# Designs tried in a protein design chat: VHH binders against FYVE, RhoGEF and PH domain-containing protein tag-77 (tag-77). Part 24

Target 1, 198 residues: FYVE, RhoGEF and PH domain-containing protein tag-77 (tag-77), of Caenorhabditis elegans (x5lx76r375to572)
Amino acid sequence: KLHYAAVEFLKVQNNYVQYLKEMAVLYPEYMERFGKRVGRDLLASHNGHENVVLQIKKIMVQILPIHEMLLKEIDKVCSNWDSRYPNMSKTIGTFADFLKCCQPFLDNKADFLNKLLQLRNEDKEFDEATYMFETEVFKRGKKGAVIQQLDQVHQNFMRYKLLMLRYSEYLIDDCDEKEKAQEAIQKLENVTQAVNQK
Key: E = the ipSAE of ESMFold2; O = the ipSAE of ESMFold2 at other seeds; V2 = 0.75 times the mean of E and O plus 0.25 times the DockQ between their complexes.

## First folded at step 18 (VHH; framework vhh_surovatamig_d1)

Design y02 (from x06 with S53T T109Q; at its last look DockQ between E and O 0.82; V2 from the best seeds 0.00; counts 0 for: pae E 4.8 > 2)
Fold by ESMFold2 at other seeds, look of step 18:
Formats: structure tokens, sequence, C-alpha cells
Structure y02 (fold): chain B 198 residues (1-198), chain A 124 residues (1-124)
């Protein structure tokens, strides 16, 4: 079952890259298109600040390429998989330090949540457009998905740690790959602790 | 509206080949993992194969490994299934589907089947 454990990384990363594209690209584009139809700029500044959708976009655009590279590497490991020579741990360990790139989002997550909730409550056209996006475009297609997805960045760290623990369980004891798995797990734990700091 | 239109099925002798096609519209095709699923007469849906968004990694149910090849053309918004060395048990209606994975540990596949399917009959 070691192969199935390795493929779970591909499934998780595929979901996460889709989330980043939805928030960085699809949502702002949808809001602009909807706004043109109704004659309003739905991404206009709110309460003297840049619109929260654009603030999130700016951060996600910096995160997305790193995760697209990780997806490519995970896909390559799975596509060339040979259970006699398991090799996922190096890929995960190499990218673990880069996962801190989400720190600007996490530093502002509570503020983003508050601004999204406030804007949806106060601007009916913004709220309608967001609802239509959630039901027509979102990969998961349900009401409230935009707000619930704000926690995906943090959950991604926990998912990789859990995946490495499960993958390591299927490795033969006293092998190089299991040692590299423990190193990757430690890196993921260190990133999680650094992210929770403050 | 999301549309998936299957084609390429037919009647074939055991050992023969068919190539199935799926034309996609109404969504950003390149952003979805895609699958073939099939339904034999009187049976439930069976997953056959999946191709991930990059087009490199593929998965197959054990019964078709080495005989079937899934592929995609993101520019043409098309999904394909090359079926070789067909057997009587491959007889089914074949559907293409968008795939995603649950958020729960285990990450179960979920299939969004939209089309009428294409019938493959393997009989002498």
Amino acid sequence: as target 1 above (198 residues)
Amino acid sequence: EVQLVESGGGLVQPGGSLRLSCAASGFTFRDYSMSWVRQAPGKGLEWVATIYTLGSYTEYVDSVKGRFTISRDNAKKSLYLQMNSLRAEDTAVYYCARSTYSEDIGYDQEFDVRGQGTLVTVSS
C-alpha cells in the first residue's frame, strides 16, 4: 500500500492548487465580469482600504507558483513510481521550507474573514456575485465556500504532516527513505510552529 | 452549462480495440482531473481510469491495466480512452467524468457524470 500512500500527496496537492487558482484568479475575474454586467465596480475600495478580494489575490499570486512547482514534482514522483525505490520524502522535505510563503496570508486571516463577512452583509451586489461564484464556478460548488476556504492554507500544513506520517508507516524500518521521511516530518512540524508564532 | 459528450463506442470482437472520446464544454477543462467510469448491464458504476490535470500521471483499475490508455488534450478540451485487447467483461456504457477528492483522510474520488455515455459491446 506504499504506492497508494504516495498518490495521496498528488490528490491533496491537486486540490490545493485548485483552491489557490480559485482565490487568486477565478474569483477576482468573476467579480469583475459580474460587476461589468450590473454597472458596478465590485472590487472598489471599501472603508478606505483596498478591496479584500484584491488583497487576498496579491498574496495568493505569490504562493501559487511555488505550489504549482510542488504539484509538478509530486506528479513526477508518482508517474515514475517504483515501490522498490520509494522517493517521495525528498520532494516533500525540499519544499517544506517554502511552505512558509503563506505567512502573509496567515498574519491577516482574521482581518480577511472580517472584511469578507462585512462586505457581504453590507453590499448586496457583492454578496449575490459571491454566491453565484460559489455555485457556478467553485470546484466544490456550495454556499459559503469562499469564507470556509480561508482556512485551507493552514490545513495544508497539517495534511502534509499527516500524509508523511502515514507514508512513513508503510516504509521498511532502518532504510534511507524512512530516515528522510522523519526529516521531512520534522521540517513540517518546524514550519507549523513558526507559522503559529505571534 | 457543464457538458460532457461521449462517443466512439460500438460492437467489437474479443481481442479488438476501440477509442473513446469525450468532448467537454462549459468549464475550464485543464483545471480538472478527469476519469472514465463504466456501468455494465445490471451493475453499479465502476471506476476505470483517471488522468490528472498535468496529463502525466494516470491510474487504472486492475482489470484494465496494460490494455487501456487514458489521455487528454487540454487545448481541444477532450478526454480519450484507448481500449485494446477487449474482453467480454468490458461490455458497458462508458461515461467521462470530472474528478475531485474529498477533504477527509483517504481522499475518496468523487465523479461528476453528466453525459449519456457511449456503449461498448464486446461479443463474438
Scores: ipSAE 0.277, ipTM 0.669, lowest interface PAE 4.6, mean pLDDT 84
Fold by ESMFold2, look of step 18:
Structure y02 (fold): chain B 198 residues (1-198), chain A 124 residues (1-124)
Amino acid sequence: as target 1 above (198 residues)
Amino acid sequence: EVQLVESGGGLVQPGGSLRLSCAASGFTFRDYSMSWVRQAPGKGLEWVATIYTLGSYTEYVDSVKGRFTISRDNAKKSLYLQMNSLRAEDTAVYYCARSTYSEDIGYDQEFDVRGQGTLVTVSS
């Protein structure tokens, strides 16, 4: 049970890093390629401001390396796992302090969602390109998948907290790892509350 | 277009070995967890093994632990399954698949199977 709870962090982080790459790299590249095929610059400035896709990219490029590092650390913990000496809590607790780096994205999330929706409504070729990206890259093929991707950044704080709570439930009471798990849970709770103020 | 091409199957006696290969193209291979899944005659798909994106962490169904080894070469976009100490119950068509994890509780694996598979037959 404890080993499988620890591995859930690896599964979640693999998914999350993939989502970050899709938004930071794949989506802007796809929009550029599609635009060239149809003779339009789909990433051109809109209403005198930088295109929302590029604004999102700039922030995601800063977040992605931090999460790639976390993925490496979680993978190492799982690959060297010994149930006699469980050790996930330090890794998560350390990176909880760095998760505040997503604050610029969270401060602007509602604005990004509104601008993306507006651009899809006003620019038919942008909308078609986004739909094709969703079907060809995400595999999900559903309306609104890019919007749901933005929600993944917001959701990851609550997800880490839930994973730590589950992991902690399998730890023996009054051990060092359980104490560190509670410390990590508290850090994640503090970040989650700050995020939910938006 | 995403392609997964399996090879390396064949007929082998119990206790023998085979090495399966999967050549991937049309996607960024290093970014996906990869799995082997098998289908015995007349049965559904069974998960066999998964290797995560970094190539370090692996998981196996209990029936193959200690006998099978999954590996990947991200530079060659290739996935492998070394199968040792083969048994009659290992007889199946083996598929490679991209793995994703649902965000539901438990994070169940979902398998994106694209190839025709490679047949492994273990018989005297």
Scores: ipSAE 0.275, ipTM 0.669, lowest interface PAE 4.8, mean pLDDT 83
ESMFold2 (binder alone), look of step 18: mean pLDDT 80; pTM 0.813

Design y03 (at its last look DockQ between E and O 0.75; V2 from the best seeds 0.00; counts 0 for: pae O 2.2 > 2)
Fold by ESMFold2, look of step 18:
Structure y03 (fold): chain B 198 residues (1-198), chain A 123 residues (1-123)
Amino acid sequence: as target 1 above (198 residues)
Amino acid sequence: EVQLVESGGGLVQPGGSLRLSCAASGFTFRDYSMSWVRQAPGKGLEWVATIYTLGSYTEYVDSVKGRFTISRDNAKKSLYLQMNSLRAEDTAVYYCARSTYSEDIGDTEFDYRGQGTLVTVSS
């Protein structure tokens, strides 16, 4: 039904904002605390380059405020929902262009994965700290390992398109909201095609 | 360590009211959706209500809609359930739970819950 389709945007966006905070804030902070306990700087430069955890943090910190704003707008739509005047399409369409801000992460995802795996293999204390973060923050793997979570940025693009398609199916034909839904879907298709080429 | 501590349960007559509280610690409370779940004697867990991170959007099981109000105070790291017009069927242990939406299952999961507070509605 139309209201349930709109609310799923809120549920998915809450999940994504939580993911961004876990990777941008909680993971680096956990590595710092663990490092202090064992007398090591687990976020020190590696092979002459900035630590991969800090590289990921910098990109996620740029993405996070945009997604927090989107969450606030989606929450507002859901909290004031009236099925006689559906209005999710403008919110999603307006933010579709902002969603491509994830491109720097996607361009570097394979490199981040390789660097993270290499550090875990070469640094026992880094590996132990990452494992403990996974068990304490991800609740023993409910969200998967840190490595698997790198794919959430890509999957989030595809989720918005799918959610818009489902939402649009419940709209009355030939109304303004359905026209706006199609415009938002087209924007998301364009972004998704760029992402899927990576 | 994540801790959720419920309070405010007790014995109340049908038609009465209770306000449950939950104090949260060990995690960034404002970043997580929170729920109340309950377990009647001899029954499984039943979801009661969820409040999302911003504190404005809420959901309720049909049997309590219009009678119960979930709320949160992110600054005080506290979750609340105002229960009005209580009925005998509301008798249960009520748990504060940290909740997440599972996209794989399409439903809400609860990764931490407290020890519960007993609500008994009896004349």
Scores: ipSAE 0.587, ipTM 0.826, lowest interface PAE 1.8, mean pLDDT 85
Fold by ESMFold2 at other seeds, look of step 18:
Structure y03 (fold): chain B 198 residues (1-198), chain A 123 residues (1-123)
Amino acid sequence: as target 1 above (198 residues)
Amino acid sequence: EVQLVESGGGLVQPGGSLRLSCAASGFTFRDYSMSWVRQAPGKGLEWVATIYTLGSYTEYVDSVKGRFTISRDNAKKSLYLQMNSLRAEDTAVYYCARSTYSEDIGDTEFDYRGQGTLVTVSS
């Protein structure tokens, strides 16, 4: 059972890296292609400000490399897994403080949400292109799936804490790995508290 | 458009080997987990194996562990399944699938699947 708990970190991190790439790369790219087909720049400035899709892209490309590195480290732990020598806790604990790299996004999340909703309401072609992305390219969402992606950044911190709690439950009491798990859980709790204040 | 095209199926004796291939197009292959699923005659789909984006971590259904090896080549946008020590119960149509983990149900989901390639193991 310990092995399955450890592997869930890999599965969750794969999902999260994919979500970051969808917002940083796929969505802006789709909006450009759709815009060219209909003769409009769907990423043009709106109300005198940079388009919200490009603002989100800028922040996501800053976040993505640290999460890609975390994915590589989690993949190594899982690929070399030996249940006699469990070792996920150090990897998660080491990167817990780096997970704060999402703070600029969280500081702006409400603004991004409002600007996305405004633009979809005011620009029919932007709204249609976003709907098409959500339903035919993104595949996992329904109307509002782009907004759901914004929530995933926030919820990711809570997921890692939950995963560490479940992983720790399967560890032998009175071992070094369980002590490191408790340290990682504390770090994640601290990050989760900071995130929830936003 | 997302396309997944399987090949390499055929007729083989019990104890024999086959290597399946899947050519992927229409998406950034290296960003997605990939799976093989199979459907035996008259039965539902069964998950066989998954390989994650970096190509190193893999998972298998218990019945094929030690006999099947999933692999990928991200540069060639290709997925492979090496099947050794084949048994009659491995007879099925094998599908290449693009996959993601569903945290809600704790299981792998598939959003695109190819047309399949038939593997027949003579009893």
Scores: ipSAE 0.532, ipTM 0.802, lowest interface PAE 2.1, mean pLDDT 85
ESMFold2 (binder alone), look of step 18: mean pLDDT 81; pTM 0.808
ESMFold2, look of step 20: ipSAE 0.568; ipTM 0.819
ESMFold2 (binder alone), look of step 20: mean pLDDT 81; pTM 0.815
ESMFold2 at other seeds, look of step 20: ipSAE 0.494; ipTM 0.778

Design y04 (at its last look DockQ between E and O 0.80; V2 from the best seeds 0.00; counts 0 for: pae E 6.5 > 2, grease 24.7 > 24.2)
Fold by ESMFold2 at other seeds, look of step 18:
Structure y04 (fold): chain B 198 residues (1-198), chain A 120 residues (1-120)
Amino acid sequence: as target 1 above (198 residues)
Amino acid sequence: EVQLVESGGGLVQPGGSLRLSCAASGFTFRDYSMSWVRQAPGKGLEWVATIYTLGSYTEYVDSVKGRFTISRDNAKKSLYLQMNSLRAEDTAVYYCARSTYSGDTEFDYRGQGTLVTVSS
């Protein structure tokens, strides 16, 4: 059971890194390629403001390398796993404070959502390109997947906390790993409280 | 767009070996967990093995542990399945599959498959 709980971190982090790459890299690149084919700059300023896709990219590019490093460390823990010496808690605890790097995105989430909806309503070619990205690259289902997924940054924080709680349940009481698990849980709780308040 | 092309299937006697390959194109291969799944005649799809993006961690269905080895080469955009000590029960069409964000039980693309027949 303890090993399966540890592996869930790998599954969750792998998916989250892919999400970050899709929003930070693939979506802007898709919009550029689509725009070239139709003779439009789909990432041009809108109503005097930087295009919302580029605003999101700017923040996600700062987040992505930190999460790629975390993925590598989680993969290493799982690949070298020995249930006699469980060691996921240090990895999660070490990176918990770095997860606050998502704060600027969460502070602006509602604004990004509104700007995306507005731009899709006002720019037919932007809307079609976003729809095609959602159906061909993002693979999250129906129209609106990019907009529906803006909350994934927040949801991922909550998921880490839940995963640590489950992992801790399988640890022997009063051992070093359990103490480190409780420390990691506290760090994750502090991060999620700061995020939820904003 | 996304293409997954399997190869390496064939007819083999029990106890024999085969190596399956899957060539991937149309997506950033290194960013996705990859799986092998199989479908025996008249049966549903069965998950066989998964390899995660970095290539270090692997998982297998119990019936193939110790006999099958999944591997990947991210530079060549290729997925492999080394199958040893084959049994008649391994007879199936084997598919290369790309895992969704929801984990190793959800696949958004699979290839056309390659037939593995284990028979005397």
Scores: ipSAE 0.154, ipTM 0.579, lowest interface PAE 5.5, mean pLDDT 82
Fold by ESMFold2, look of step 18:
Structure y04 (fold): chain B 198 residues (1-198), chain A 120 residues (1-120)
Amino acid sequence: as target 1 above (198 residues)
Amino acid sequence: EVQLVESGGGLVQPGGSLRLSCAASGFTFRDYSMSWVRQAPGKGLEWVATIYTLGSYTEYVDSVKGRFTISRDNAKKSLYLQMNSLRAEDTAVYYCARSTYSGDTEFDYRGQGTLVTVSS
């Protein structure tokens, strides 16, 4: 059980890094390519402001390197895994304070949602391009809607805390890994509270 | 357009080996976990193996552990499955698949498949 709990961190982080790249790179690039096909700049300024897709991109590009580094460290832990010497807690604890890098996105999430909805309602080509991206490129199980995926940034915090709690349940008592797990859980709780202060 | 093209299937004797390849295009290959799944004649799909984005961590269904090796080359956008000590029960169409949020058991794109037949 302990190995499976450790691997779940890898699954979660792989998916989150993919999400960040999809929003930071794939969606803007798709909109540019679609725009060339229809003779429009779909990422042009809207109502005197930078296009919301580019605003989201800028923030995702800022948080992506931290999560790529975390992915590399989690992968290393899983690839060298020995259940006699479990060692995920240090990696999660080391990166916990850095995970609040998502704060600029969370501060602006409602605004991003509103701007995306408004642009899709007012610009038929933007709306069609976004729909095509959601159905052709950004397929993730049942629904790949760009709007529904904006919550992934906040959900990532809650997911790590839950994963640490489950991982800690499988650790034997009176070991240093259990103590480090509790420290990492505390750090994740502190970060969660800081993020939710908005 | 996302494309996954499998190759390397064929007819082989029990105990033999095959190496399957999958060429990926139309997406950033290095960003996705990749899997092999198979479908035996008259059966449903069975997950076989998954390799994570960095190529270091792998998982296998119990029936192929120690016999099959999944690997990837992110620079060549290619996924591989080395199959050794093949058995009749390994006869199936093998598909290259891209993983979803749900992890190694759900896939959003799958190739056309390559047939592996293990028979005397």
Scores: ipSAE 0.086, ipTM 0.565, lowest interface PAE 6.5, mean pLDDT 83
ESMFold2 (binder alone), look of step 18: mean pLDDT 83; pTM 0.850

Design y05 (from x04 with T28R; at its last look DockQ between E and O 0.69; V2 from the best seeds 0.00; counts 0 for: pae O 5.5 > 2, grease 25.4 > 24.2)
Fold by ESMFold2, look of step 18:
Structure y05 (fold): chain B 198 residues (1-198), chain A 124 residues (1-124)
Amino acid sequence: as target 1 above (198 residues)
Amino acid sequence: EVQLVESGGGLVQPGGSLRLSCAASGFRFRDYSMSWVRQAPGKGLEWVATIYTLGSYTEYVDSVKGRFTISRDNAKKSLYLQMNSLRAEDTAVYYCARSTYSEPIGYDQEFDVRGQGTLVTVSS
């Protein structure tokens, strides 16, 4: 019922913030440590351009603080939850317009994928280090290869609307919280349309 | 290397209390949701409790609600389980685990168990 749907926001947001940290912090750090052990700078420029891992990091570092703020607010809502006074909609509605922060990543996702595949094909030590990162981190925390996880940014963006629809289903009609839920859903739809325009 | 080391188990009478500890190292402890899971003799793993990264929100399996309290200290990289009003059915090896949820469709928790666990025996 309504509390279940509210807690789903917390579960999803916790997982997504962890994903952002994996890509923005843990992966570059792992590459640096592995490189040190094998006497290579695995994050060095490639073909005259900044290493793709650092390019991804730069964008994820911009996304991460917004999502950490959202996580804190969702956690407060869940920790103080009272079903008599449901209040998730305001938090999601407030953050909806700021979720466009993912646009730079989405604009470059295909390029990042191609560059990552190319580097893994051309640099054996980079490839081995990436495989070890995937096995150690993703095996224990998140499943999948680094390449498969590049889709998480888009998938997570779509997820907020679905979560709001699920939450709204359990609200009574014609109340303030339901109105705010509908407003948040509309904002998420508008941002989704804007983000998916090329 | 990721390590999770459980301690604090022992023998206790029904109605007694124990406090379990888990020392974490080799990863950014504060960035992971943490759980306690247990394995009773001859049984599979059972989820007991989860605490989220900020330490505010917690969840418990129904059989321990009101009796057990999960907590964490991110500065000490430590996870705790205060167990009160212990019952014979709480007898198990208790493990601490990093936890996440499966990819969004399922929302199923996954538990990364690394330690040997700590045995809790509740008997007269």
Scores: ipSAE 0.248, ipTM 0.660, lowest interface PAE 5.0, mean pLDDT 84
Fold by ESMFold2 at other seeds, look of step 18:
Structure y05 (fold): chain B 198 residues (1-198), chain A 124 residues (1-124)
Amino acid sequence: as target 1 above (198 residues)
Amino acid sequence: EVQLVESGGGLVQPGGSLRLSCAASGFRFRDYSMSWVRQAPGKGLEWVATIYTLGSYTEYVDSVKGRFTISRDNAKKSLYLQMNSLRAEDTAVYYCARSTYSEPIGYDQEFDVRGQGTLVTVSS
């Protein structure tokens, strides 16, 4: 069952990269298109500050390439998988320190939430456009609002640690890969503490 | 609007081959894992195969492993299923689907079926 645990990394990483693209690329694009239909710049500055959608985009485009690179490495591991020589732990351990790239988003998450709620309450066309985007993206089995999805960055750390723990459960005791798995788990715990404790 | 249009089905003898195609539009095809699912007469939907976004990792239901090959062309926004050594039990309507994952937090694969499907009939 070790192969199934390794493939779960691929499934999770595919989903997370899709989420990052939705927020960094698709949402701003949708707001621009909707704005053109209604004759408004829905991404214009609000209360003297850059629009919150663009603020989120700027952070997401910084973390997206790192996660795209991790996706490629996980895909390689799964595509070349041999259960006699399991090798996911190095990939996860190597990228653990880079996962701190999410810190700017986490530092600003509450502010982003407040600004999104305020803008949706104050701007009817912005609110309608966001609702329409949510229905286009989260159809049939996917649910959630843009606001509800802001927590995905933090939840992603929990997922990597959980996945490493489950992967490690299927490894033979006292082997090199199990040692590397425990090291990766410790790195993930350390990174989680660093990004959440500030 | 998301659209998935299946084609390539037909009547074929046991042991024969068919290649199914799916034309995708209205979304960034390259960013989604894609699947084929099928519905045999009087039965529910059965997952057949999945191909991940990069096109290198694939999964198959055991009954088709070694006989079917899923592939994709991201530039053409197209998904394919090469079906060889067809059997009577492969008779079904075949659907192209986006593979998505459940929320809140889960990794269960879900199938976003949008098209009418394409009928494959394997009969001597």
Scores: ipSAE 0.178, ipTM 0.618, lowest interface PAE 5.5, mean pLDDT 83
ESMFold2 (binder alone), look of step 18: mean pLDDT 81; pTM 0.829

Design y06 (from x04 with S33A S56T; at its last look DockQ between E and O 0.66; V2 from the best seeds 0.00; counts 0 for: pae E 2.2 > 2, grease 27.4 > 24.2, SAP .702 > .668)
Fold by ESMFold2 at other seeds, look of step 18:
Structure y06 (fold): chain B 198 residues (1-198), chain A 124 residues (1-124)
Amino acid sequence: as target 1 above (198 residues)
Amino acid sequence: EVQLVESGGGLVQPGGSLRLSCAASGFTFRDYAMSWVRQAPGKGLEWVATIYTLGTYTEYVDSVKGRFTISRDNAKKSLYLQMNSLRAEDTAVYYCARSTYSEPIGYDQEFDVRGQGTLVTVSS
């Protein structure tokens, strides 16, 4: 069971990095391509401000490298896994303090949601392009609408803590790895509280 | 458009070997975990193997462990399945798939099958 709990970190992190790339890279690129086909710049400034899709991209591109490095480290732990010497806790604990890099997104989430809804209401080609992105790119992933994806950054913090709790549950009591797991859980709790306080 | 094209199937005797290939296009191949799934006659889809984005971590269904090897070449945008010590129960159409996620994001995987598959028949 301990190995399966460790591999769940890899699966979750792989999925989250895929999500970040979808929002930071695929969605803006899709909107650009669709715009060219219909003779429009769908990512042009809106009401004197940078387009909301580009604002989201800017923040997600800053978050992405940290999560790509975490994915690499988790993959290394899983690829070299030996249940006699479990070692996921150090990797998660080391990265916990870096995970606050998402704070600029969380501070602006409500504004991004409002701007995205407003742009879809005001620009029919933008709205159609977003619908087509959801249909063509999300269709096999059983993913929600782009709007629902704005929640994933916050939800991701909860996942690491949940994964650490499950992993810790399978560790032998009174061992070094269990103590490190509890330390990592505490770090994740502290980061979650800081993120929620804005 | 995302395309996955399988090849390399055929008729082999029990104990034989085959190498399946999958050519990918229309997406950034290196960003996706990739899987093989198969469908035996009259059965549903069965997951066979997954390889993650770095090409290092792999998983296999128990029935093929030690006999099959999944690999990828990100530069060629290609996925492979080396199948050794084939058995009659390995007879199936084999599909290449992207591993994706569904909401809520968790550890569950969905398999995005796009191609017609390649038939592997193991018989004497």
Scores: ipSAE 0.640, ipTM 0.853, lowest interface PAE 1.6, mean pLDDT 87
Fold by ESMFold2, look of step 18:
Structure y06 (fold): chain B 198 residues (1-198), chain A 124 residues (1-124)
Amino acid sequence: as target 1 above (198 residues)
Amino acid sequence: EVQLVESGGGLVQPGGSLRLSCAASGFTFRDYAMSWVRQAPGKGLEWVATIYTLGTYTEYVDSVKGRFTISRDNAKKSLYLQMNSLRAEDTAVYYCARSTYSEPIGYDQEFDVRGQGTLVTVSS
């Protein structure tokens, strides 16, 4: 049971890193390629401001390396796993303070959503390119899937505490690893409260 | 544009070995978890194995543990499946698959791209 809980960290982190790359790398690249095919710069400044896709990219590329490091450390824990010496808590506790790196995205999420909706309404080629990205890259065929994905930063942020609580549930009472798990949970709670007050 | 091309299938006797290869193109291979899935005649798809992006952590369906080894070479953009101690029930079309998620914060695995497959027949 404890090994399964540890592997959940790897699976969730793997999926989240892929999400960050989709938003930070694949979406801007797709818009560039589509734009070249139709003779437009779909990432050009809009209303005197940097294109919203590039604004999102700028923030996501700052978040991405931290999560790639976390993925590497979680993979190491899982690949060397020995249930007699569980050791996930240190990794999560060390990275908990760095999860605040998502604050600039969360502070701007409503603005990004509004700008994205506005641009999709005002620019038919941008709207079509975004829909094609949602269909061909996300494989979801749902208009608005990019918009729904903006909320995933906040949802993933909340998920780490749930994962630690479930992992801690399988640890024996009054062991060093359970003590470190509670320390990591407390760090995550402190960060969660700071974020939720916005 | 995204393409996965399997090779290495064939006819092999029970107890024999076979090595499958998959060449990937049109995407950044090292950024994706990769899987093998198979389809026996007249049956649905069965997940066989997954290897994560670093090439270190792997998972297998119970029926192949200890007999099959998944590996990857990110520089060559290639995925491999070494199949040893083959049995008649391993007979199937084997597909290379790119793994994805249904929800970014979930842990469920889905396959958004797969190749055309390579047939493995285990028969006396």
Scores: ipSAE 0.514, ipTM 0.788, lowest interface PAE 2.2, mean pLDDT 85
ESMFold2 (binder alone), look of step 18: mean pLDDT 81; pTM 0.825

